# VH-VL binders against Large ribosomal subunit protein uL10m (mRpL10): the designs that were tried, part 241

Target 1, 224 residues: Large ribosomal subunit protein uL10m (mRpL10), of Drosophila melanogaster (Fruit fly) (q9vpl3)
Amino acid sequence: RGKINIQRPKAPHYERARVVAVTQPKYPELPKAKSCFKTRAERTQQQQENPYNEIIAREVRNWLDHSRLVAFFHLSSITADDIFRVRVQLHKQNLHLKSYGSKIIEQAVKNTRYEAIVPLFHSNHCIVFSPDPEKTAALLRIVRRVPQMVLLGGIVEETMLSRNQLVAYAQMPGLHAVQAQLVQTLSQAPGHLIQQLQAHQNSFVQVLDVHAKNQMNEETPKST

## First folded at step 14 (VH-VL)

Design ha70 (from ha1 with heavy chain Y102H; framework fv_anetumab)
Fold by ESMFold2-Fast, scan of step 14:
Structure ha70 (fold): chain C 224 residues (1-224), chain A 119 residues (1-119), chain B 111 residues (1-111)
Amino acid sequence: as target 1 above (224 residues)
Amino acid sequence: QVELVQSGAEVKKPGESLKISCKGSGYSFTDYWIGWVRQAPGKGLEWMGIIYPGDSDTRYSPSFQGQVTISADKSISTAYLQWSSLKASDTAMYYCARSFLHWGDFDYWGQGTLVTVSS
Amino acid sequence: DIALTQPASVSGSPGQSITISCTGTSSDIGGYNYVHWYQQHPGKAPKLMIYDVSNRPSGVSNRFSGSKSGNTASLTISGLQAEDEADYYCSSYTSYSDPFVFGGGTKLTVL
């Protein structure tokens, strides 16, 4: 034993250990030389002032600062194997699924323009980060096939978007495709440019209406 | 517009090597898994394995692990299924198909490659 | 791995409704809502008819519908037509290392 089986990686076991570590609160060890019982009040105060929480909060701020796409999800009951399956598929699209405690998120975004997201994290949640906003369509295509993950909203290019706005953004053609269409239009009569842009705007509006209705019907089956 | 085009029919002897291909077009090849499905004459569909061309992540059915090699060349949008030594029992129609998710549906299929292995 | 259980054959007349069952275990059909149905005409590649238990791809007739109860998924074809005569296969997700298992297939005859 002691060797890694490269033909059959123990990815599920490694991922389960990682998931357990993420979901369990970790607090700094007290110095071993000191063996004193803390009062309930002292224990509560230490948890509020925990430097470990600030370290992880800085990690969250770093993700927010370096991600042009951030999506927030409610996470219903899901097995470790199922979340691993979803995480791996997302990672192939440069989408990074992270889970943080609500107190850490509050600490990370307090006094920032993102403070409004805090209420989203009062229940089970997860966040997907990506440096590539073009991957929003891929993200939503993956998540619509994972009923345990319910999209709440997100941030794209530092702009806070509702669920419906994020769905709408996913349906927009990429910058590269738009530039290609403009080049194609320039090979035709000059008046065609405005017609082409208006046609795409009308198509986008139609897509927004259709997908907003589909989003409501498929992903919000119940309301409290 | 999306199309998977497979290589032509093959007639081989037992013990010979073979590599068949599946070329994707009309979509981003590295964003989809390519699965291989076998169908022996008059029999049902058997899944063999799946590959993600973007990082060459490959999964095999236990029945085909070690019997066949799946690979992909993302520079030419082509996936491959390969045997080092063919057996008569490898006689079958072989399909490639794409899936966006490794737990998802196969929405587009190649036309199939008939492989006949006989002495 | 054991294949999903489908009846070898079913038959119906034009305009009739028929149902094809697909039975697995709690580790595949019972554990997930990732059941897909494929139609195969003789000499042709399979065609996706239903994905994720009950969803139809664009271009598939609304005469085709899917459902699931426990460890059994079902494909129902209403208003049966001659062109529906084909083999039908179910498939289910099982695990990341071995993602798919297929049913044995059902031959539909339209009399």
Scores: ipSAE 0.760, ipTM 0.890, lowest interface PAE 1.0, mean pLDDT 81

Design ha71 (from ha1 with heavy chain Y102R; framework fv_anetumab)
Fold by ESMFold2-Fast, scan of step 14:
Formats: structure tokens, C-alpha cells, sequence
Structure ha71 (fold): chain C 224 residues (1-224), chain A 119 residues (1-119), chain B 111 residues (1-111)
């Protein structure tokens, strides 16, 4: 057995993940035959254009659209070596850790079903994507060893879940009864769910385990 | 590195009490479940119960409910399995093992504690 | 008092492949993707070989693979080696109140 080569996770448009450098956006050159005078509307339109941000925003939309599991995390200070090791462990489970600027996320989800998640990204953050929702338990097992990553909530099968709901989902093996429970739990207003996700943002890693345990106890309640 | 270290072998008579231990190190003890598994001589594995040390939530196998007590002391990262009155049928190897979630994917195991109960 | 059914023994020659089955019901193996496999050498503690049906822990040879079809899970060992001779146990999640059950175990003999 040799060393396992880690490839960068695929995006639907792979070339955009590689070709665009964060510090070197490529802007199209203006037509030379155009009049030297530009109208105020034309100047405003040109100043608002940012091809770089649209390319990355489109990448984010593709990840959201093609992932059945999306988990949101607050990210504390972490070394490049440590985050690389986390990416390697996640990649083994078809889990793809991504970091994007809050303005790019806002641009990506504006006027979409995902717009409600924007408030989660006003602080340091990262997102884990996967096409496989059964990997939620594996995700939580790996992230438990990374105190710099604090779970805020997620989206499973196009359904927005709070931290506690996502932990409960991880503890409910298979999809037999889970879909009906998710529908019942999520009949609340989107603003209420986002408020709950933001409230959990300040929780510590050990609190996630306590909440996971409490969710399991709630399935078969026992009072003492 | 993660390890679970169990107490030494015990030789007891029927009717005596016993408490064996399992000490975790190299990880956050309160973030993992500790399960107890029995293996009678020449027989297979039987799970007995599981405890979450963070709040002492404990689940027992129906076969062992009321037969043993599982507890944990999080201040010293140690889980316990105890009998109030031993029977000859309690003669077995006892293992502790940790799991992140309750569904029994035990990734690290103790070395085992042999308990012999004879008159 | 065995909930999951395994063959008592299987045998193979070095370099061959063998498969060990583990059969339950729709309320355990058939209902969930939380099936695990353990290897136990004589006088030693068990070792986790496969978790969540088909996932391999770090340090476990890629010769070991897991799968599931209906109410039956399978552990396959390819390129059989002398050190693979051991007892193998399956386990499955069942419910919150009684979270898991072991199979009866299978003794693998490498001829």
C-alpha cells in the first residue's frame, strides 16, 4: 500500500475552482471603438460588474444544488496544516470542506431558497458538502476531534435543520421514519429556524455532545 | 494516543461483590460512550450496557438489566461495572470499549478483565 | 439468544477470497446502515474492521470490504493471509432503548 493521494474535491464546473486566483481577477477589456464619454448609467453598471465574484458564487450554488448534506460551522483560528488534515479525513467519507467570503455566499444565495442562511456567515465560517446524507454521523465523528469547528446547523435533503435537529438526524439510522419527522419539525417560519441557528453559534464543541445525547433520550424518554 | 486500560483479573466466590474499572486516556472522556461487553469462556460477544460519562445516561441490554450496575467518574476518566452478588455464571472476560455515538461502532477496546467465580 | 445469524465457521486458502454473511431482520440490518464488523484473535480484545456497512477505519487493510443487501450484511476478505485467521463478529443498530446486537461469530480458518 502506498500513500493515498488526495485530490481537490470536484465542483460541477471544475475549471472555476482552479483557474481563478483570489488576488488576480481577470477583467474583460473595454471595447476601444466606444465613445470616450460614458453615461452615468453605463458607469454605474461597469462599476458594479465583478466577473470574479460571479464565477465563485456560481460554484457555491452548484455545491448547494448538488449536495444532499450541507453542514455549517463557525471556524476558529486553525493552522493550514491542521485544516489540510481535516480535509483529508473528510474527503475519505465524500465530505468536502469549503470556505467562502460572506459577500460571495450572499451573492450566491440571493433570490434562492437558500437566502435565509446568509446571517450564519457574518463571522468566520466553513461549510461541508456531501451528496450522501448518510455521512452525517461520520461528519460529526470527525469534527468532534476539531475543536476549532463548531456546528451551527445544516441542510439535509433540501430541509433546513438546527444544530440539535442535525445531531438527532445523525442518531436516526436509515430514512424509514425520519422524513416524516423532519416535515413535522420543520413546519415553522424560516426566520425562526435561522434565529435558532444563530443562537447556537456561540456554543462550544462539548455542548454538541450533550445535545446529541439529549436528542437520543428524547426518542425514548425516561424520567427519574 | 487513545487507550482504555482495565483493572486486573479477579477471583471471587459466589455471593461476593465486585467492581471493575476502565480508565480512558488520550481523548475527551466525557465526549464518548463507554460500552461493556462480556465473553464467557469459549462463547461469543454479548453487550451488557453503555454509559455516557458526561451526564451518566446509561442503557442496559435486557439480559443484564438489574444484574449489574454501570457507572462513571468523569473527574478521573474511569468507567465501572459492578455486581452486588456474583454467581458462577458471571465467570467471563469483560471488555470496555468506546463509541462516539450509541450504535456500537467501538473503535478502541480495553485489554479485558478476566473474572472467575468459583467456590 | 443470538439476534444476528452468522455461519459458525468458514475456511479458505491463502490468496483466495472468502465472504462471511450476517443475517438479521428489517428492524436491524434491513432497516439501518449501522452494521459493524469486528476481528478477534485468540486471547485478544476485538478490533473494529468495518463500520457503517462498508467503511474502513484507518489502519485496516483494503483487503477487507463490507456490503449489505436486504436483511443480510457481508464481510469479504480478499487475498487471504495467515494472520486473517480469527473470529469475526457482526453487529447492528436496532433501537434507541436496545441500541445494538452482536452476531454469534464466525471462526475463519486459513488452510
Amino acid sequence: as target 1 above (224 residues)
Amino acid sequence: QVELVQSGAEVKKPGESLKISCKGSGYSFTDYWIGWVRQAPGKGLEWMGIIYPGDSDTRYSPSFQGQVTISADKSISTAYLQWSSLKASDTAMYYCARSFLRWGDFDYWGQGTLVTVSS
Amino acid sequence: DIALTQPASVSGSPGQSITISCTGTSSDIGGYNYVHWYQQHPGKAPKLMIYDVSNRPSGVSNRFSGSKSGNTASLTISGLQAEDEADYYCSSYTSYSDPFVFGGGTKLTVL
Scores: ipSAE 0.000, ipTM 0.426, lowest interface PAE 13.5, mean pLDDT 76

Design ha72 (from ha1 with heavy chain Y102Q; framework fv_anetumab)
Fold by ESMFold2-Fast, scan of step 14:
Structure ha72 (fold): chain C 224 residues (1-224), chain A 119 residues (1-119), chain B 111 residues (1-111)
Amino acid sequence: as target 1 above (224 residues)
Amino acid sequence: QVELVQSGAEVKKPGESLKISCKGSGYSFTDYWIGWVRQAPGKGLEWMGIIYPGDSDTRYSPSFQGQVTISADKSISTAYLQWSSLKASDTAMYYCARSFLQWGDFDYWGQGTLVTVSS
Amino acid sequence: DIALTQPASVSGSPGQSITISCTGTSSDIGGYNYVHWYQQHPGKAPKLMIYDVSNRPSGVSNRFSGSKSGNTASLTISGLQAEDEADYYCSSYTSYSDPFVFGGGTKLTVL
């Protein structure tokens, strides 16, 4: 008939584990979660103090410190199979696709030169790391064929670059061209670059929303 | 300048082994996938498998899994398609072609290797 | 399911336009914008004519265009010329483990 809702293999060791779990001392909860109202700020602070989050934040800082190329992307809905194929293709070019929660990224870059990137990660996102900045061309060639990934900007040789500057960097053929690009980027105010990156992200969201609504309407435009 | 050059035509008997080659030139061989496409006489194109020479990562069509072996030697920019035991049904034109992406287009093709298997 | 469906043959006269269809499923043509078209002259290797539904490689005439609607992709050839006479194959991405499927091919005759 119907399938069994629960079924577990017989395991004598489980009985011992159950006894141990029951006899373990329970720590009284000093702050009563059921009776205490936690503000947004308190929830944020508790998440940052989580030992797991600090371990992952240290991993992110290590990636930032040891990567000469870091690229930031907005990530639209994508299947596990599709992100896996993209990750594999990137890995073949020594490009490492990582996804971290915005709280972990904020914790990782707090009090560093990269703190300004935090606003880029308020929505779905992913980051690509590489020790080789010459792989920027390969990165962009791969992701332009992945519509779910939208380039927001990046960091090359510890210098913040806008999306357009990263595209220009990728098209440069050699050392002298790279040096010229770095001189150009160093002449720009950091605040201006961050504003430009944030504006591009907001513009993409608006364009996508307009396109989605237009496709859903299924109405022919009125003739003028 | 990008070119894929395949080995010459082969005439074999059933049960014999065979290894055909595809040599890439004019590009970074380890940055592109090499796919193998079969075309039986008077029939259409049929995908067999694909290999990434940089790490030898290989995918096969279910129809050819276990029937052929695809390999590559990055030191000489050459990919291979091999049979341990040929059958008359293996008679076909075999093309190699490159793709930058595993899900991408084949932008350059070899000239083809005609394999004839007859008793 | 295993192969994309194309008409066996299509014909036209010089200067006319013709369209070749390629029909699949929601797991290939309908699920991705990774549809490619190849031209094959007798005794020659295939040549890429269109990639990613509608893009032309360098050196391909602008008389060739591609489109997609639902589970069907189309190749359109305008201003038909004698040298366009060939077999045309569509292909689509399907999955990570089995990435390609080809259509059965369409023979274009220019009369």
Scores: ipSAE 0.760, ipTM 0.889, lowest interface PAE 1.0, mean pLDDT 82

Design ha73 (from ha1 with heavy chain Y102E; framework fv_anetumab)
Fold by ESMFold2-Fast, scan of step 14:
Structure ha73 (fold): chain C 224 residues (1-224), chain A 119 residues (1-119), chain B 111 residues (1-111)
Amino acid sequence: as target 1 above (224 residues)
Amino acid sequence: QVELVQSGAEVKKPGESLKISCKGSGYSFTDYWIGWVRQAPGKGLEWMGIIYPGDSDTRYSPSFQGQVTISADKSISTAYLQWSSLKASDTAMYYCARSFLEWGDFDYWGQGTLVTVSS
Amino acid sequence: DIALTQPASVSGSPGQSITISCTGTSSDIGGYNYVHWYQQHPGKAPKLMIYDVSNRPSGVSNRFSGSKSGNTASLTISGLQAEDEADYYCSSYTSYSDPFVFGGGTKLTVL
């Protein structure tokens, strides 16, 4: 409620990460128990019943309700060190990179005006939050240099924007009135805009499918 | 418009202290990194360090760690490079430059401060 | 201090094209797309000519282009003009704790 507190990056500095790894307690080897293995469906059900998920879902809802800028990304395979570097740069611009499970996102937005975003999160994803919508240009400038993060769309001043609309918004920085007018001008009926956001995600999935199929159909590389 | 203005040339003796400045104007000073780059007479560019004025986060080149101090005063949009004890080998042109990201896309540069250290 | 490898000098005639190479390792040029090129005229501060391998800042002539292959980045200047005569420096991101390194510089002479 109120204003969202700036959440500090949890990943330690590289030197501290190495020290922590070396000094962490070693646990004795334990035999694998039969009851430790569960199907994906069983794990999903247990996760839904976890009380901690309710607390995280409320945190996500608070971020969504009190951020004036929310951007949604598909996240390809990326190292912990690379994502930490990106998170630090984003944080300096008052941009907060978060990753939450799809079920937690669903719980957070259920019965809210944000329920329509759920389909964006069924694959690997991350979200960037900010109380400052004028940082949209800074956000896009940073993420264009992180090919593993692919912009899907976002929410600016409580208005859902497609990828192209968000890019257009970012290209008009400086005058707050001009940015507010652009958001209002780009505003469309919720159903149509949601379809655009879903189409961008579907197009991205189709591009990945074509790329994967092309990779599989290629002959084994030969040494020259 | 966007400008970085550095302090004037300095002539010092070995062992003396020195603090040179770089004042930014025409942009949000706390939203950009300020880097310091050295160029010895007739030599190439050599990175010294960078600072983010918004939170004073500072990174140094290993060659300059402990030899200089980089600081910033965001209330007057000014970054500083300081030596506690100058050496003749510190004779060089010193540039400040701004970068949006810590990986050094320096789009605006100061005019340079010539530091001469001799007896 | 280690530096990226550039040829000490390159020369060309007006109207020709020249290429300046910048060679590093897999931990800098080969590992990231954060390669930048600077132009420096005698007695003046450097000017950013290319950023992020191949992008051109506003106000920089389209005669300047950048590329990268493996551990080597290249700056190409087409339609050489007398005012292109300057020193050219490449730079690359290297690590979080030591963010970047410069090349040794290349003197371009327009004959």
Scores: ipSAE 0.265, ipTM 0.611, lowest interface PAE 3.0, mean pLDDT 79

Design ha74 (from ha1 with heavy chain W103F; framework fv_anetumab)
Fold by ESMFold2-Fast, scan of step 14:
Structure ha74 (fold): chain C 224 residues (1-224), chain A 119 residues (1-119), chain B 111 residues (1-111)
Amino acid sequence: as target 1 above (224 residues)
Amino acid sequence: QVELVQSGAEVKKPGESLKISCKGSGYSFTDYWIGWVRQAPGKGLEWMGIIYPGDSDTRYSPSFQGQVTISADKSISTAYLQWSSLKASDTAMYYCARSFLYFGDFDYWGQGTLVTVSS
Amino acid sequence: DIALTQPASVSGSPGQSITISCTGTSSDIGGYNYVHWYQQHPGKAPKLMIYDVSNRPSGVSNRFSGSKSGNTASLTISGLQAEDEADYYCSSYTSYSDPFVFGGGTKLTVL
């Protein structure tokens, strides 16, 4: 029995993640129905879930604090099999796809430096974490082939970046000094970044359509 | 420029061992899968297996599991396909090709290695 | 042994359009959007022409297009040229344990 560090959760091993579906986060996968009436037992059981929610909120804070790359995505309807394959490919690049309820994210980031991200999670979402910011290019390359995932923005080296700024950062792979300078140059005040991210959310249907069309038809012309 | 360069043609007798190579250049070798595809004379393409050089994760087609060994040496950006004992039915052109995703396309291919096994 | 079904041959004249079909099952072509097309000239290595059903790699002519309907994927070549004469192979993802299956190949003749 080894030492368990719950403040620094370990990513699932590739082979286990592939073979055992239970290694993937399965946070409420069953349809959620709202009831106008709840029994005493149901109310009591819901209250007992509060300590569990705080444990997961603490896990989210640990991922945010220990990741040099954090990317936020809108997530359209996707099958469990498709998301599993995406998770496996991301894991090969040291990228960790996580899905958390919006209330847990709000609870995790409230009164922290990350509180500004809460508006991003009012709809279906997921987050990708990595200790390696150079993997931003690999992340975007993988996600380009997953039209259900739409990039909203992220955090690189503790600097909040818009979608366009993340794309610009990703286009300078393998040049550490230039990438560090680019992150510094692309940085901006959180308030202005939030306005930009909200504008992107308001256009997400249009963005998803463009993304889907790019995956089907668009090719990058050769630079000459 | 991205390139996959394979070892030269081989002529062997049944029962002999063989190891052919595929050297990648112009890209990050450990960030791509290397697949092996066989093409018997006058026949179509048949995938054999795939390896991720970054962690040596290797998968085989059911038809080739136990028949061949796939390996990679990331220090010299080279993948290998190996037989312990060749059969006449192993006569074929062997291609290596890279893929960014396990379930993805093969975007760059080696020129092929012709293996002829006859007695 | 199950493989994707392609016609053995198709033919067309310069300037015409042709379509090559690739038929599988609901557990490969019908179940996933991971369908790829490769062109092979005699004595040469295959070249990727289409990936993920309908996407073209950089440097591939826009005369080549891909589509999918149900369990059948299609490669369409418009404005046929002599250089298009080659063998064409489709491939599809099938399962995590056996990720690739190829079609039997289609010989395109340009007359």
Scores: ipSAE 0.475, ipTM 0.737, lowest interface PAE 2.1, mean pLDDT 80

Design ha75 (from ha1 with heavy chain W103Y; framework fv_anetumab)
Fold by ESMFold2-Fast, scan of step 14:
Structure ha75 (fold): chain C 224 residues (1-224), chain A 119 residues (1-119), chain B 111 residues (1-111)
Amino acid sequence: as target 1 above (224 residues)
Amino acid sequence: QVELVQSGAEVKKPGESLKISCKGSGYSFTDYWIGWVRQAPGKGLEWMGIIYPGDSDTRYSPSFQGQVTISADKSISTAYLQWSSLKASDTAMYYCARSFLYYGDFDYWGQGTLVTVSS
Amino acid sequence: DIALTQPASVSGSPGQSITISCTGTSSDIGGYNYVHWYQQHPGKAPKLMIYDVSNRPSGVSNRFSGSKSGNTASLTISGLQAEDEADYYCSSYTSYSDPFVFGGGTKLTVL
């Protein structure tokens, strides 16, 4: 932590000026300048046609296509130093922490079997990718120490899993056949899984309660 | 069972080189950091440095940077602490300890290696 | 050279509770929740008793508890027993470049 004093506050005087601006008549500007000549849908369509968004969406699809483990997290306020430390520790275990805008994720998963995950990215979020599904236990062990990251669910071997299903998967003894069977057994109710992930994502108070509860009740099993 | 076994006690003269070892067993050696902690006679614990055996990423305490070398051989699950030239002030108990994360919560410790440096 | 501040010694009688303090700065104890406590018996290696301020490893008695307020962390031992007599060290994460610092240690005497 090196950023103790931020001597650069953003300008005040927004509230009253905004009321005045709303009341005062304004002449139409250029059609491109977010004017009344364009609907929100038209602005959204133009953004989807941006080459930058398509390039990043392809990156997201490549991560999804080449990752046998994908985990979704709600991300609370966290310092750059804290997230850097987490990213380094994840990288040691071949786990790759990424953040993408909601619109880019929506574009990446559109018309795929994973389109249902879009609601998870309504608020601050991050995703962890790995080509190795056996790293799920390592992932959960790392993020258990990061209260700002709340597990929402994930994808293992192209199968969508809830938080509880991922935790169960992580506790398996490392036998590929047994792990595959668990994934198949746990993934038999996709609609219910999506509801569970959405409920956790949209309940801010519940998310904070889960954080506090996990922080107080966590135990690390010791090897004998 | 998880175990860290350190090499035996050493008696050396000032100016001599020394390499002590810490062998891990009962766990995936390449998935844990190995830290080295020094304890001078009748004194407290002092952090020296750490290594991640999986990629040999090594960090030293500023107090020990350039004074010691930390290394690991993942093929035999062994970490090392080495001096090129010992001083009398290096007389201490040296512990190795493992940590899954880079936060210093060392859950298993070696039994310690006593290094005595005297003429 | 920079170390966390602990009292040199504390004492208590069997069945009592005692608290050991560990004081640092806003850049270590005050800045992170990565504060750990170790117990060391004479001639033995340290044993992790508390990690991340208040969490107990498997096999550690629930008589041991940890807390933090501002720049000070505390280890509390309830129902003191003779076998609790040992040196206790606190430790805190500080930065990626120089990650750890230990306290000077506290000798607990059970009389």
Scores: ipSAE 0.612, ipTM 0.814, lowest interface PAE 1.6, mean pLDDT 81

Design ha76 (from ha1 with heavy chain G104A; framework fv_anetumab)
Fold by ESMFold2-Fast, scan of step 14:
Structure ha76 (fold): chain C 224 residues (1-224), chain A 119 residues (1-119), chain B 111 residues (1-111)
Amino acid sequence: as target 1 above (224 residues)
Amino acid sequence: QVELVQSGAEVKKPGESLKISCKGSGYSFTDYWIGWVRQAPGKGLEWMGIIYPGDSDTRYSPSFQGQVTISADKSISTAYLQWSSLKASDTAMYYCARSFLYWADFDYWGQGTLVTVSS
Amino acid sequence: DIALTQPASVSGSPGQSITISCTGTSSDIGGYNYVHWYQQHPGKAPKLMIYDVSNRPSGVSNRFSGSKSGNTASLTISGLQAEDEADYYCSSYTSYSDPFVFGGGTKLTVL
């Protein structure tokens, strides 16, 4: 590389970039500070104008409508590299990891059977969608090796299930009739399920404060 | 019973091509990654690359990128490691091993294929 | 280059306990709990002994245990037996682009 300016990185005194910078403002037309604040100056209602949120909310609703498996996770601090790794692995099993803002989720599920799940998404979260409910076992096997993702609960065949109920469902993948019966037997009212899932979420936040990292072995009571 | 069975030992001359195999049985072949690990005579283990047979997603170690080709044929539950032109430095034991996750342990290993390249 | 550092050799007597260290950086051993240990007898394929720092696969003796502190992982073998004489390799996850790195290996001699 040659020489680096220790006093602060800057272009050389006779650098071509300086010539470009002098001519650059002439092509796009010069902006003014007042133009940057036009939206605020117009005093419009902020929440009435957001077409992007409406588009994303429709995307979320499409995922809910076309997925026979939906799993909800609390997501603790994770790097972009690590979440990408998990997303790629899940995709190989037809499992689609998505993250949406809580306001967008609220907008998507408003006036639907799933409106009661909104409180789950007030902290860091992600959702896994699949058209194939038999992939529940594969999902849980993968997530057991991702300590940043904590299962809160889910929806299987349009029925709300707690974490324990979803784990039980995953253990019986071989018989469609038995799976359908299990889903119906284990189902709970959305209000009760939300209360149960919030309790698990709060417990997890408390555990994070302690910095205990020997989770993988202790979370499986039996040798697998 | 889960097992990985590798092809037999090979003796080759520099410049020759070679393709060795690793056949999985006793499990869903398309649901596990197959990694390739090299061990030069008297030396340690070196990861070469990994493939997901279900979609042929293949990743190489920077040290082996462009030097070998990894492939798989899911119809016969077999993964392959291939050289277009062998070098004397390719003399080594080559192991295949399966992993459930891209970042996980190798839980089952093949018996190894010894490749000897005459100098 | 080998990213993970292991001692070239360790030795012990039958019935004793030994520990093999595996030292990396904050980007591998220090950053993740994806540390695995493999045992290799002469002329044989490696065998998984420990996964995810401290977990044993089915069929592995409970004399083998794993731990991690900072950037160093350790494999401990208690009640040494003659059959434990082998090479031991650690491995760690590092990044999506280069997920596996091995240690140089440690030769265990049981005297």
Scores: ipSAE 0.750, ipTM 0.883, lowest interface PAE 0.9, mean pLDDT 81

